# Designs tried in a protein design chat: VHH binders against Epidermal growth factor receptor kinase substrate 8-like protein 2 (EPS8L2). Part 13

Target 1, 157 residues: Epidermal growth factor receptor kinase substrate 8-like protein 2 (EPS8L2), of Homo sapiens (Human) (q9h6s3r46to202)
Amino acid sequence: MHETSQYHVQHLATFIMDKSEAITSVDDAIRKLVQLSSKEKIWTQEMLLQVNDQSLRLLDIESQEELEDFPLPTVQRSQTVLNQLRYPSVLLLVCQDSEQSKPDVHFFHCDEVEAELVHEDIESALADCRLGKKMRPQTLKGHQEKIRQRQSILPPP
Below, E stands for the ipSAE of ESMFold2; O stands for the ipSAE of OpenDDE; V2 stands for 0.75 times the mean of E and O plus 0.25 times the DockQ between their complexes.

## First folded at step 4 (VHH)

Design r3 (framework vhh_7b2m_4; at its last look DockQ between E and O 0.44; V2 from the best seeds 0.00; counts 0 for: pae E 3.9 > 2)
Fold by ESMFold2, look of step 5:
Structure r3 (fold): chain B 157 residues (1-157), chain A 124 residues (1-124)
Amino acid sequence: as target 1 above (157 residues)
Amino acid sequence: EVQLVESGGGLVQAGGSLRLSCAASGFTFSDYAVGWYRQAPGKQRVVVASITSGGDTKYSNSVKGRFTISRDNAKNTVYLQMNSLKPEDTAVYYCARGSGTKIYTGYSYAFDYWGQGTQVTVSS
């Protein structure tokens, strides 16, 4: 099923994985994010993150202009980063297309739908793309149930 | 110590041209996206143009077709050629280094270093 999900996210930071900046791993990038956050040096940008069976798309909230299109094969890693200072639910993406000499690490605060659900959507899209599986429709059905539950005043235990 | 130094601003009549330069030092210039932002009095800084480490360019709609961003990695310099200038282009223009290889449109994309700015004034 060709299903496009869309999430409101806040872009927090993007770092090149650059040895000269002491960023050679995702852990280094996370440390950099924490350092910037503790010094109040993060300028956020609201975006729409769309997931479909071919790519991850970033759109500007105001103009709806496509900011970036990450074909799924260029997505090297998707990961959650929980409870980092002011941002309880953060999604991390490592992306590198053929024009980049080094990958970028992107961080998004997921304030609408928690990062775990966005990550699971992305991972199921990656698995379907790379392995020929059909995981994503079931993942999205489970998310609809979880999202319906979280719209109550108190999340389920 | 990362430094970005803008130059080339000034007073020009509408319809004229200016070329801004930004000299970069203290980092591997060729690995980073760089861009130009501008700020009119009392307004937010907004993106004007950007260029990725791979050389792809993007422009705001207000300058598309009139401005050209370019980079010279051998000289660690980014340029903004501004043609057909209009009074609404009057602003302080800032050079900025992105923290990654790409720059997204919008005010709050994480730029980790900014220059001091150079004033461009376009008179009618």
Scores: ipSAE 0.206, ipTM 0.527, lowest interface PAE 3.9, mean pLDDT 83
Fold by ESMFold2-Fast, scan of step 4:
Structure r3 (fold): chain B 157 residues (1-157), chain A 124 residues (1-124)
Amino acid sequence: as target 1 above (157 residues)
Amino acid sequence: EVQLVESGGGLVQAGGSLRLSCAASGFTFSDYAVGWYRQAPGKQRVVVASITSGGDTKYSNSVKGRFTISRDNAKNTVYLQMNSLKPEDTAVYYCARGSGTKIYTGYSYAFDYWGQGTQVTVSS
């Protein structure tokens, strides 16, 4: 069993992918978030996002009680959203478990660690899950760091 | 289009019970999480109880063991059974649709539609 990654994030919004609400794609959900942001109608909640080899977990930052558990097979998509408004570092997750008829799209502002790095960790966990491995992204990042250190040893110009 | 209508509020003596109902229309009720919030005079609106599309329930610490949330998807209705009522439970109670299939516990969750509220008054 490998170590759990933990990130401080702000939950911005969750939308159901509901055609009657004109949200049929992640682009529709992003458009709705941008619209709410421009009207200052986003009320944020501070959370801890944990990534491990089985699931993504959301914890309340104050109490550390579990708010959500997303088993990795229920995570359909992870991506970053570049936005020119107040939230420059946004993570988007699409999740659907067997009890849901429609997916949820979740948005988080990643203010401490860039959304691109959080997304990379999640993608690595998803890839390991698909391979039936319990290998954590930290192991892969460690190996890549060692390679980078070796490659960076060059004579001064 | 989306509407939430609360009923069942009223005046009750401490130790009594009330059952609130919220009738929903204009969306596929079974797909959405729904919850109950309350707001006492001069205080912020706070979550009381929530129920996911799958039927999982969560309660604020102040009402655990006394209140029960349930839903009837065939009737597009969510209920809040309130037992052992205390004067501190006096508030306007609001029904709300979660923007997702699950509702997070805490001070606030992203609710996109609210009812008009129903007054609950508990006398000592």
Scores: ipSAE 0.445, ipTM 0.674, lowest interface PAE 2.0, mean pLDDT 82
Fold by OpenDDE, look of step 5:
Structure r3 (fold): chain B 157 residues (1-157), chain A 124 residues (1-124)
Amino acid sequence: as target 1 above (157 residues)
Amino acid sequence: EVQLVESGGGLVQAGGSLRLSCAASGFTFSDYAVGWYRQAPGKQRVVVASITSGGDTKYSNSVKGRFTISRDNAKNTVYLQMNSLKPEDTAVYYCARGSGTKIYTGYSYAFDYWGQGTQVTVSS
């Protein structure tokens, strides 16, 4: 059983990637998010994002109930969106399961851990799943070291 | 521009009923899922009910058996019939348009537009 990572995140938006929605690319989705954000049309929802060797899971922060499960094969793309929104550290996921005619693009603000770290974790999990590698343990070890270093530099609150 | 306008809220006694309406404009209503949120004071917003473009409905556990979501595509309107209301149903209720291919009750991440909200107060 592989390690499960857990991150506190704020969901920002989910869009259908389709021509009818004027979203044919990730960049289109980002532009739409920026537009909504500028109009204060973003409702954030706090949740937990879990990463393991099987899937990405979204959990309710209070009840711990599963909100969504994204098996790794359904994750088509992960990307960071940095310093382009009022939310400085955003993770982007493109997911499509067998029941979906079009993929969804999901945006999560990573408010406690940098989106880059979350992205690296997810990418390592995807790489392991797709290529049969075992990269994720090393990735997580590196993250732990980064966190420790940061804690040594920052004064206590 | 996408617009959603809620109506029908008000004060009602426990055990009473209300019917909320949401008038939609600025998009092809029949092509989109729609849903209802609510936000109680000091609490996070939560999905109450949703209905797909095809008419499939989902409800949060807290309202199952009491609330019914429906839509009239000819009128570009979605409704929330609320029966057997409880004090814990007190909240601002929002109509929302679905933005993803999946609509989940209890999960608010699949909506991209919402209205100004309508206050529902249930007294003991």
Scores: ipSAE 0.251, ipTM 0.609, lowest interface PAE 2.6, mean pLDDT 89
ESMFold2 (binder alone), look of step 5: mean pLDDT 82; pTM 0.828

Design r4 (framework vhh_7pa5_2)
Fold by ESMFold2-Fast, scan of step 4:
Structure r4 (fold): chain B 157 residues (1-157), chain A 125 residues (1-125)
Amino acid sequence: as target 1 above (157 residues)
Amino acid sequence: QVQLVESGGGMVQPGGSLRLSCAASGFTFSDYAMSWVRRAPGKGPEWVSTISGRGGSTSYADSVKGRFTISRDNAKNTLYLQMNSLKPEDTALYYCARGSGTRIYVSPYYAFDYWGQGTQVTVSS
């Protein structure tokens, strides 16, 4: 059983990649986020993002109740978006399960860790999943442990 | 064209219950997070609850937690709000709203791109 990585993130936005809304690419979604940010129309929510060998999970920061579960096969893309106005380090995820007609694009601000580190951990998990492997490289396990130690959130009493 | 039509509002005494419905058409309902937003007389809009596209995640305003339940039936393109233990301060026009994406535990009414016409809920003796 592999250890779960855990990161404190702020959810910024989720957009559906919908041609009728002129969001046909990741670049379109990034432009929309930048426009909303410049107009101060972004309401952030504190969350825990967990990476394990099965899925990416979003948890409520207070209760640790699961808000979303993204099975790794449903994660199509992970990337960083750097230097976007007030958000210097943003993680972008593109997810689509078999019952969705259109992908979702999720944006998270990583204020306590570099989005690049979160992205690398996710890419490693995706690569392991595609190859049918259950284990990640030791260097990534080390990074996951250090990040988890820095961002540990105690369960509610 | 996108249409959202609310129903189920009415007058009820404090402690009573009502179930609101919203019939959606003109888009793939299951792709979008859906929300309930209310507006009391003389006040701005207040977000009440959101449900993810597939219904796996829900979120509630602190004022309604434990009393209201949001749900959806994607086969019928219908959103619901079950309201229990109603209070006079719940008196408002209740709007069904479509999010521009899947929003989890946020109140992004600035990002709602389509709203219904509202259904009136009045809680009084």
Scores: ipSAE 0.099, ipTM 0.433, lowest interface PAE 4.8, mean pLDDT 79

Design r5 (framework vhh_4orz_3)
Fold by ESMFold2-Fast, scan of step 4:
Structure r5 (fold): chain B 157 residues (1-157), chain A 124 residues (1-124)
Amino acid sequence: as target 1 above (157 residues)
Amino acid sequence: EVQLVESGGGLVQAGGSLRLFCAASGFTFSDYAMAWLRQAPGKRREWVALITKGGSTDYADSVKDRFTISRDNAKNTVSLQMNSLKPEDTAIYFCARGSGTKIFTGYDYAFDYWGQGTQVTVSS
């Protein structure tokens, strides 16, 4: 069970992980962001980032309208980027939904809290989501029937 | 090499109209969102209008119902039609390419390439 957390963040950039854009890894995306930051080509927008047991949500800070929703199964990676940019505390998310052929890499400056804290909260939510499929409650009868079925499939020693 | 070249700026009287053009080259234009941003003297850059790769448009409240953004994928061009211009619209106008495939809202999208800008001056 993950309670809803809310953080004030600034969106910096979203890149496609695409070979034609020379962004085939997270390191390539960070390098591109550093280049844009040094050339003053990043225009930031303040947002609210919400973390819950279903998804990561981005809301407009003034209207609170949903700008983006990342269901937890679509979040492939969460990472921090420290001291590599004009921004000292950056959160990186790699997301890909079923409608996308390529992942997106999202960068956020975490002004209110350190990116490490936001990252840890996201990792906790992702872990809970992934573990839920293995640790789903089962009845004793269901467990016993699975054991019998597995034994009938596997060859005897 | 990605290039964005703006044109169409100039001096116009309040209530007048101008049309800005942006010629894009060096990338697959139809795959990217395009935007117009502006910067007035002593002010921060502000987003003005956005058009997605699918053709959806969005506008800042300050220009809503006065400005129209459009794109021509065959010509690799994005345009901004500016009507009922006000002295407050005086700024350098920049054409920008959206970075990535997702657009959250018009003014919260990150941009990775910018043009040099074109000056728009509106006299009272």
Scores: ipSAE 0.015, ipTM 0.312, lowest interface PAE 6.8, mean pLDDT 78

Design r6 (framework vhh_surovatamig_d1)
Fold by ESMFold2-Fast, scan of step 4:
Structure r6 (fold): chain B 157 residues (1-157), chain A 124 residues (1-124)
Amino acid sequence: as target 1 above (157 residues)
Amino acid sequence: EVQLVESGGGLVQPGGSLRLSCAASGFTFSDYAMSWVRQAPGKGLEWVATISGSGGSTDYVDSVKGRFTISRDNAKKSLYLQMNSLRAEDTAVYYCARGSGYKIFRSYYGMDVRGQGTLVTVSS
């Protein structure tokens, strides 16, 4: 169970994970971000990142209009990027929806709280979602089977 | 100063075609994935299509697959959206944006979403 958390973040970059972009791994994406940062070619956008039990949401800070919605099953990875960037507190998300042929890698600078805290909140939500999804169908099937077994041992009314 | 300027919108009949253009300035265009997003009257933003920095990879929302084609010309620093077989539900203000994903991040700091873009009206 997750209550909605909200963080002020700055979007730094989004890259498509594609061989044609020379981005086949998270490390490739980080290298590209480092290159852009070193050349002062990163233009940041302020937004709100919300974490709840269904999804990660990005909202425009002024209009509060939804910019992105990442259903938790579509979030493949969350991690922090330390000691490689001018920005001290960077969050990395890898996301892929069913409508996308390639994953996206998103980078955020975390303004008010450290990226580690945002990452831990996201990992908690992902763990709850993945554990719930993995265990729930199996638990429900097992429960139904036990009910059937109990019914078969009892004499008819 | 990052700047994106859309053009090419207009009134078109159902089944018709339009080509939208976006001129980029103030950044290294080829280093960024680019997208088209749209906002129908009274609705929120909807991601339409994304193209990688090199142009080698493209993705589309299901409702436009086979009808719309996103492309770019890195030498001209321009992004395009070829829209074919237009439907009434394609009526929206179309925005050029820097980045990728379903509803991507606007590339222009301080952009007024309700005051930017190019209007496409599909009506008979």
Scores: ipSAE 0.014, ipTM 0.271, lowest interface PAE 7.3, mean pLDDT 76

## First folded at step 5 (VHH; framework vhh_surovatamig_d1)

Design s1 (at its last look DockQ between E and O 0.07; V2 from the best seeds 0.00; counts 0 for: pae E 8.2 > 2, placed apart)
Fold by OpenDDE, look of step 5:
Structure s1 (fold): chain B 157 residues (1-157), chain A 124 residues (1-124)
Amino acid sequence: as target 1 above (157 residues)
Amino acid sequence: EVQLVESGGGLVQPGGSLRLSCAASGFTFSSYAMSWVRQAPGKGLEWVATISGSGGSTDYVDSVKGRFTISRDNAKKSLYLQMNSLRAEDTAVYYCAREPFRYYGSGSYYFDYRGQGTLVTVSS
């Protein structure tokens, strides 16, 4: 069993990847986010993003209530958007479950830990899940040196 | 337990005004964006307005811009919708809804809780 990582993030926006919304690519989604930001239509919502060997979870920062769960097989893409928005360190996730006809694109501002580190954690988890590798422990070990004081501590059970 | 209770609905003439209220309980009200949505007879749910947790940001559906104002009092855990210049097409059951995170898209909504609603009827 792999350990659970927890990051403080700010949700920015979620889009449906659909032609009717003029979002047929990740780039389209990014452009739309930029547009909304320029119009001051983006509000941030603080959340906790948890990463483990099974899923990505969004939790309410105060109540710790689960807001969303993304099993790793539903995560189609993870990448960063750096220094392109008023939010300098953004993580985006493309997710689609079996009940969705279209995937969703989620944007999170990583305000305490760089989005690149969060991305690497997620990518290692995905690689382990998809390819049967055990990369994540090494990834997390390397990150400990970088984010020792910045990584959120999981609350006691 | 999360509870949302709407009030203030009623019958009003076209051009009239009405103020809706929503009383929230069971959660940290200021930590969540709140929305008003409505459902007209025979129609689907329609997003009306959203206000951020702090109240610093608001957004509206185009058809109500300039006429409706969403506001909140976090100390009272209350959400409001001031509706002016009401039109017949504004007739609907109005719901207050908690919005954990913003979901953008036509006909796309993500609300984890909403009230029982309050009926607004605009008729001469």
Scores: ipSAE 0.403, ipTM 0.720, lowest interface PAE 1.0, mean pLDDT 91
Fold by ESMFold2, look of step 5:
Structure s1 (fold): chain B 157 residues (1-157), chain A 124 residues (1-124)
Amino acid sequence: as target 1 above (157 residues)
Amino acid sequence: EVQLVESGGGLVQPGGSLRLSCAASGFTFSSYAMSWVRQAPGKGLEWVATISGSGGSTDYVDSVKGRFTISRDNAKKSLYLQMNSLRAEDTAVYYCAREPFRYYGSGSYYFDYRGQGTLVTVSS
């Protein structure tokens, strides 16, 4: 049985990577997020982000309804955005399924577990899925040690 | 060149009705959820209603439920707000707003373009 991680996050924004929106790179998307934040145009939504060996899932925190399912093959990029304005720990995901003509860029504030740890989990899941490796169990084991050493009330699984 | 142009505002007595219109251009109208937002004198922006790109889903702030109806005509690239049973508290500048693609249920509102607004005044 494969391991499922779950993280509390706040969804900040989702943009379509489209020339008409002046978003042709992740750097463009980051600049737009910073601009919207400075104008106080961000409305956050609390969610659960689940990582398993097949997909990334977004669940609504209150209703537990599945909001999105991103099969790992559709995840093009995972990246951290640290210490930007009022959101010090941000995860960026670029996703595109086969029916989409343009990718989406999703931004999450990681308020429970730091975005670097969530990113490393996702990256190890992607590597295992695409390269046939077994990096994710080692990654999760290291995360349990880091969280324990910080005297956190969030014990690792 | 995204453009949103509101019209249909005016002076009306309490209990009256108005219909607001918004003409959209410069983007694929049917691909975007659209909203009405308002700004009352001395207050910040308040979300009023949203309609999905297809028109199949709508949502409203509680204070207008049962009185206001949002609709759209994708062939005419137009957004509408039918306002019935108007109250003094509905007095505001009303804006047509475009929301980004990827709308996650209720609770997340993100507007990347707004029009110039149309004034609605409800007074005896």
Scores: ipSAE 0.013, ipTM 0.213, lowest interface PAE 8.2, mean pLDDT 80
ESMFold2 (binder alone), look of step 5: mean pLDDT 80; pTM 0.805

## First folded at step 6 (VHH)

Design t2 (from q17 with S50A; framework vhh_brivekimig_d4; at its last look DockQ between E and O 0.49; V2 from the best seeds 0.00; counts 0 for: pae E 7.2 > 2)
Fold by ESMFold2, look of step 6:
Structure t2 (fold): chain B 157 residues (1-157), chain A 123 residues (1-123)
Amino acid sequence: as target 1 above (157 residues)
Amino acid sequence: EVQLVESGGGVVQPGGSLRLSCAASGFTFSSYAMSWVRQAPGKGPEWVSAISGSGGSTLYADSVKGRFTISRDNSKNTLYLQMNSLRPEDTALYYCAREPFRYYGSGKYFDYSSQGTLVTVSS
């Protein structure tokens, strides 16, 4: 009765949004990622990004352990970053739970399903959670044909 | 640029103690979880311990629990590993690493690491 989506992604970087790091905006964080990428300082990590009606979850592909759980109320922002990096399809997430003094920004290369579709899934989940809407099933139906076209090898949830 | 420089390695008898240090620069040290990782001769990397940015949470591999203590001094930008009751199997190159997710003890997700300091425990 509820929909759980799962996407193969490559984590690129996570930054703390803090003035002492010169990262006070998403644009600052993107600039930092571009800088690291140009210096070949990005160590990519394969993960599964799981979207459900309560949270965004990161799972380690090899161990199957939950690396992070971002309850939807703690997700401040989801955004795509296109054509600004040598990675063509990038998703960013800004998250902060009540125990964090500063938000974190997380960057993922969406190498199997394009970032815009992952972003739309997340946005519909956020809207449903925060506004009491039922948009996500409709969003996922539109995506199912596009995802099927792009042969996707994902483990079961 | 991010720099991590470790020190404190050496040769010690079984049952002895060593204290490793890792000096951090080029980033806000207190905002990042840190780990110690070791690599024994002929083996792959093994995660040893992690500590949160504030120092309020610590994690240890089962092989070192009760013998090793991770700590940090955020006013000095320094990470420490106190190693007690050392055994020959603790012989390894030890290095400190920064975790990109502020994960505690992932063992696989580091964006920067030091070159390492050799610890040899010989009978």
Scores: ipSAE 0.015, ipTM 0.268, lowest interface PAE 7.2, mean pLDDT 81
Fold by OpenDDE, look of step 6:
Structure t2 (fold): chain B 157 residues (1-157), chain A 123 residues (1-123)
Amino acid sequence: as target 1 above (157 residues)
Amino acid sequence: EVQLVESGGGVVQPGGSLRLSCAASGFTFSSYAMSWVRQAPGKGPEWVSAISGSGGSTLYADSVKGRFTISRDNSKNTLYLQMNSLRPEDTALYYCAREPFRYYGSGKYFDYSSQGTLVTVSS
């Protein structure tokens, strides 16, 4: 069993990938988010994103109540969106379960940990799930080292 | 383009009634739970009520239970809030809000802002 990772994130938007929403691709979703952001129509919502060897989970930041669960097989795509929004570090997830006719696209601003690190964690979890590998422990170890290095170069208060 | 346009606000006396409407476009309306949120002058946003995508389930804040009724017409892409027995403390800018997750009813998470419609309850 792999360790559970937890990240503080800000949910930005969720879209259904459907013609009715003018979203037929990930790029369409990104464009839509940019448009909404430019018009200040985005409500940022703080929450927790957990990653483990079974699923991605969204939790309420205060009560820890589960808001959403994405089993790893339902995660179709994980991607970062960098330097294109008012939010400099964004994680994109495409998820679809067997009950959904269309996938959802979720956008999260990663304000405490870089979206790239979160993305790498998720990708390693997906790889392990899909391919039967054990990459995630090494990925997490690498992340710990990166965090340690960054802390060491910060000037004292 | 995603749009949420509220209407129906106005000035009413205490004990009066108003019906708010929210016209939605640019997304599959019936696929999302919807909420009403209000913001009084000098206060933070307060969740008021929520309704599931199908309209089969509704939730209310304690402050409005028994007085407000949330409903929707998915054929018209419209959300409603019937407000009865209005009180001065109900004075606020009322927003229509979309809930982004499959689980609804948290009263905390929304992804789109709107212009809102002003409700003023005053004698």
Scores: ipSAE 0.398, ipTM 0.693, lowest interface PAE 1.5, mean pLDDT 90
ESMFold2 (binder alone), look of step 6: mean pLDDT 83; pTM 0.837

Design t3 (from q4 with P108K; framework vhh_surovatamig_d1; at its last look DockQ between E and O 0.06; V2 from the best seeds 0.00; counts 0 for: pae E 2.9 > 2, placed apart)
Fold by ESMFold2, look of step 6:
Structure t3 (fold): chain B 157 residues (1-157), chain A 123 residues (1-123)
Amino acid sequence: as target 1 above (157 residues)
Amino acid sequence: EVQLVESGGGLVQPGGSLRLSCAASGFTFSSYAMSWVRQAPGKGLEWVATISGSGGSTDYVDSVKGRFTISRDNAKKSLYLQMNSLRAEDTAVYYCAREPFRYYGSGKYFDYRGQGTLVTVSS
């Protein structure tokens, strides 16, 4: 099963995780993002985030050109961020490929499908890749049920 | 195939001005933020300036603020760096670079760069 899902997201920032930048944890990176936000220095960029059985891909929303490819083995961490004062639904990813001496932390505002669902998709893809399981098709089916349930409660504007 | 070709480098006296150009091809130029980076003799790469895909937002390293202006012409697929009040410490090879997303780090992430154009500021 080689399903590709795709989400509209807004890239907020990417930081190197390096002590020279005072970023040695995801909490440090979150604090840095909050600092940038308070100074109105966040430069948002609309993207498509694709999840498949091999990688996470970032695509430019207008041209569809690949901005970056993160093979699943290089993804160290996927996490939602509970900061609802300005961006209610944020996903972070920690990635490091073999050429990098330090990891990077990437932050996205998930304005189409909430970060929890995107995170669950990514986690199931990682689990299938690392453990040889078939968790992702069930995860995606569960997302379809959540979408149907939400649409039956209140219509969109 | 992505190509970036810099031009406009040369010798200039301190206090002088120079304009660098970068011709871009092989990608949708207006979709990408673009940067100038430089490498002084014996030093690593230093980020100089970035401009958004639309041209509406810019950012500069502190040492060039007020002296350098980054601009772009999306119809001509061209990136520019106007350098005024040049100093000896601005001597470097200047590279045009494509930024796939906003990266905050010691070595700013670029997926493509050109071969560079040499700027020498000497008395």
Scores: ipSAE 0.463, ipTM 0.756, lowest interface PAE 1.4, mean pLDDT 86
Fold by OpenDDE, look of step 7:
Structure t3 (fold): chain B 157 residues (1-157), chain A 123 residues (1-123)
Amino acid sequence: as target 1 above (157 residues)
Amino acid sequence: EVQLVESGGGLVQPGGSLRLSCAASGFTFSSYAMSWVRQAPGKGLEWVATISGSGGSTDYVDSVKGRFTISRDNAKKSLYLQMNSLRAEDTAVYYCAREPFRYYGSGKYFDYRGQGTLVTVSS
């Protein structure tokens, strides 16, 4: 069983991938987000994103209460959106469970950790789940090394 | 584009009633839990009430329980807040807000809100 990773993120927006929301593709969703951002209509919400070998979970940053759970099989896509918004490091997730007629697209600004690292973690988890691989431990190990290297470069406060 | 437009605010005396409305557009209204939040002068945002997408479940902040009623009309893509027995402390800008996550419905996390409508309770 893999360890749980936790990231501080800012939720930006959630869309349903449906004609009713004029979103039929991930690109449509991104364009919509960009539009909202340009109009300063985004309401950011801080929360925690946890990744493990079973699911992606959103937790309240203060109470640690679960806000949402995305079992890995319901995660259809993860992708980064970089340098296209006032939020330079954004993670998007496409999720759909069996009870949903349409998938959701969620956007998270990764303000403390680069979205690419979060994305790699998620992708490794997905790969392990879908393909029976064991990639995530190595991915996490690499991330820890990167973080340590960054910390070593920063002067002490 | 997602739009939430609040209306119905105004000046009312203590003990009076007011009904707020929110017109939603640009998204599948019935798929989202909706909330009312408010911001009193000089204070932060406060959650007031939440209603599930279907309208079958509601929740309220304790200070408004028994006085406020949240409801929705999914056919009209409208959210309502019936406010009775209004108090001075209810004075605030009231916002209609959309909850981004389908199954949480805590009234704490939102991704869209309107421009708000001012409710002033004063004698």
Scores: ipSAE 0.646, ipTM 0.836, lowest interface PAE 0.8, mean pLDDT 92
ESMFold2 (binder alone), look of step 6: mean pLDDT 85; pTM 0.857
OpenDDE, look of step 6: ipSAE 0.619; ipTM 0.812
ESMFold2, look of step 7: ipSAE 0.304; ipTM 0.646
ESMFold2 (binder alone), look of step 7: mean pLDDT 85; pTM 0.859

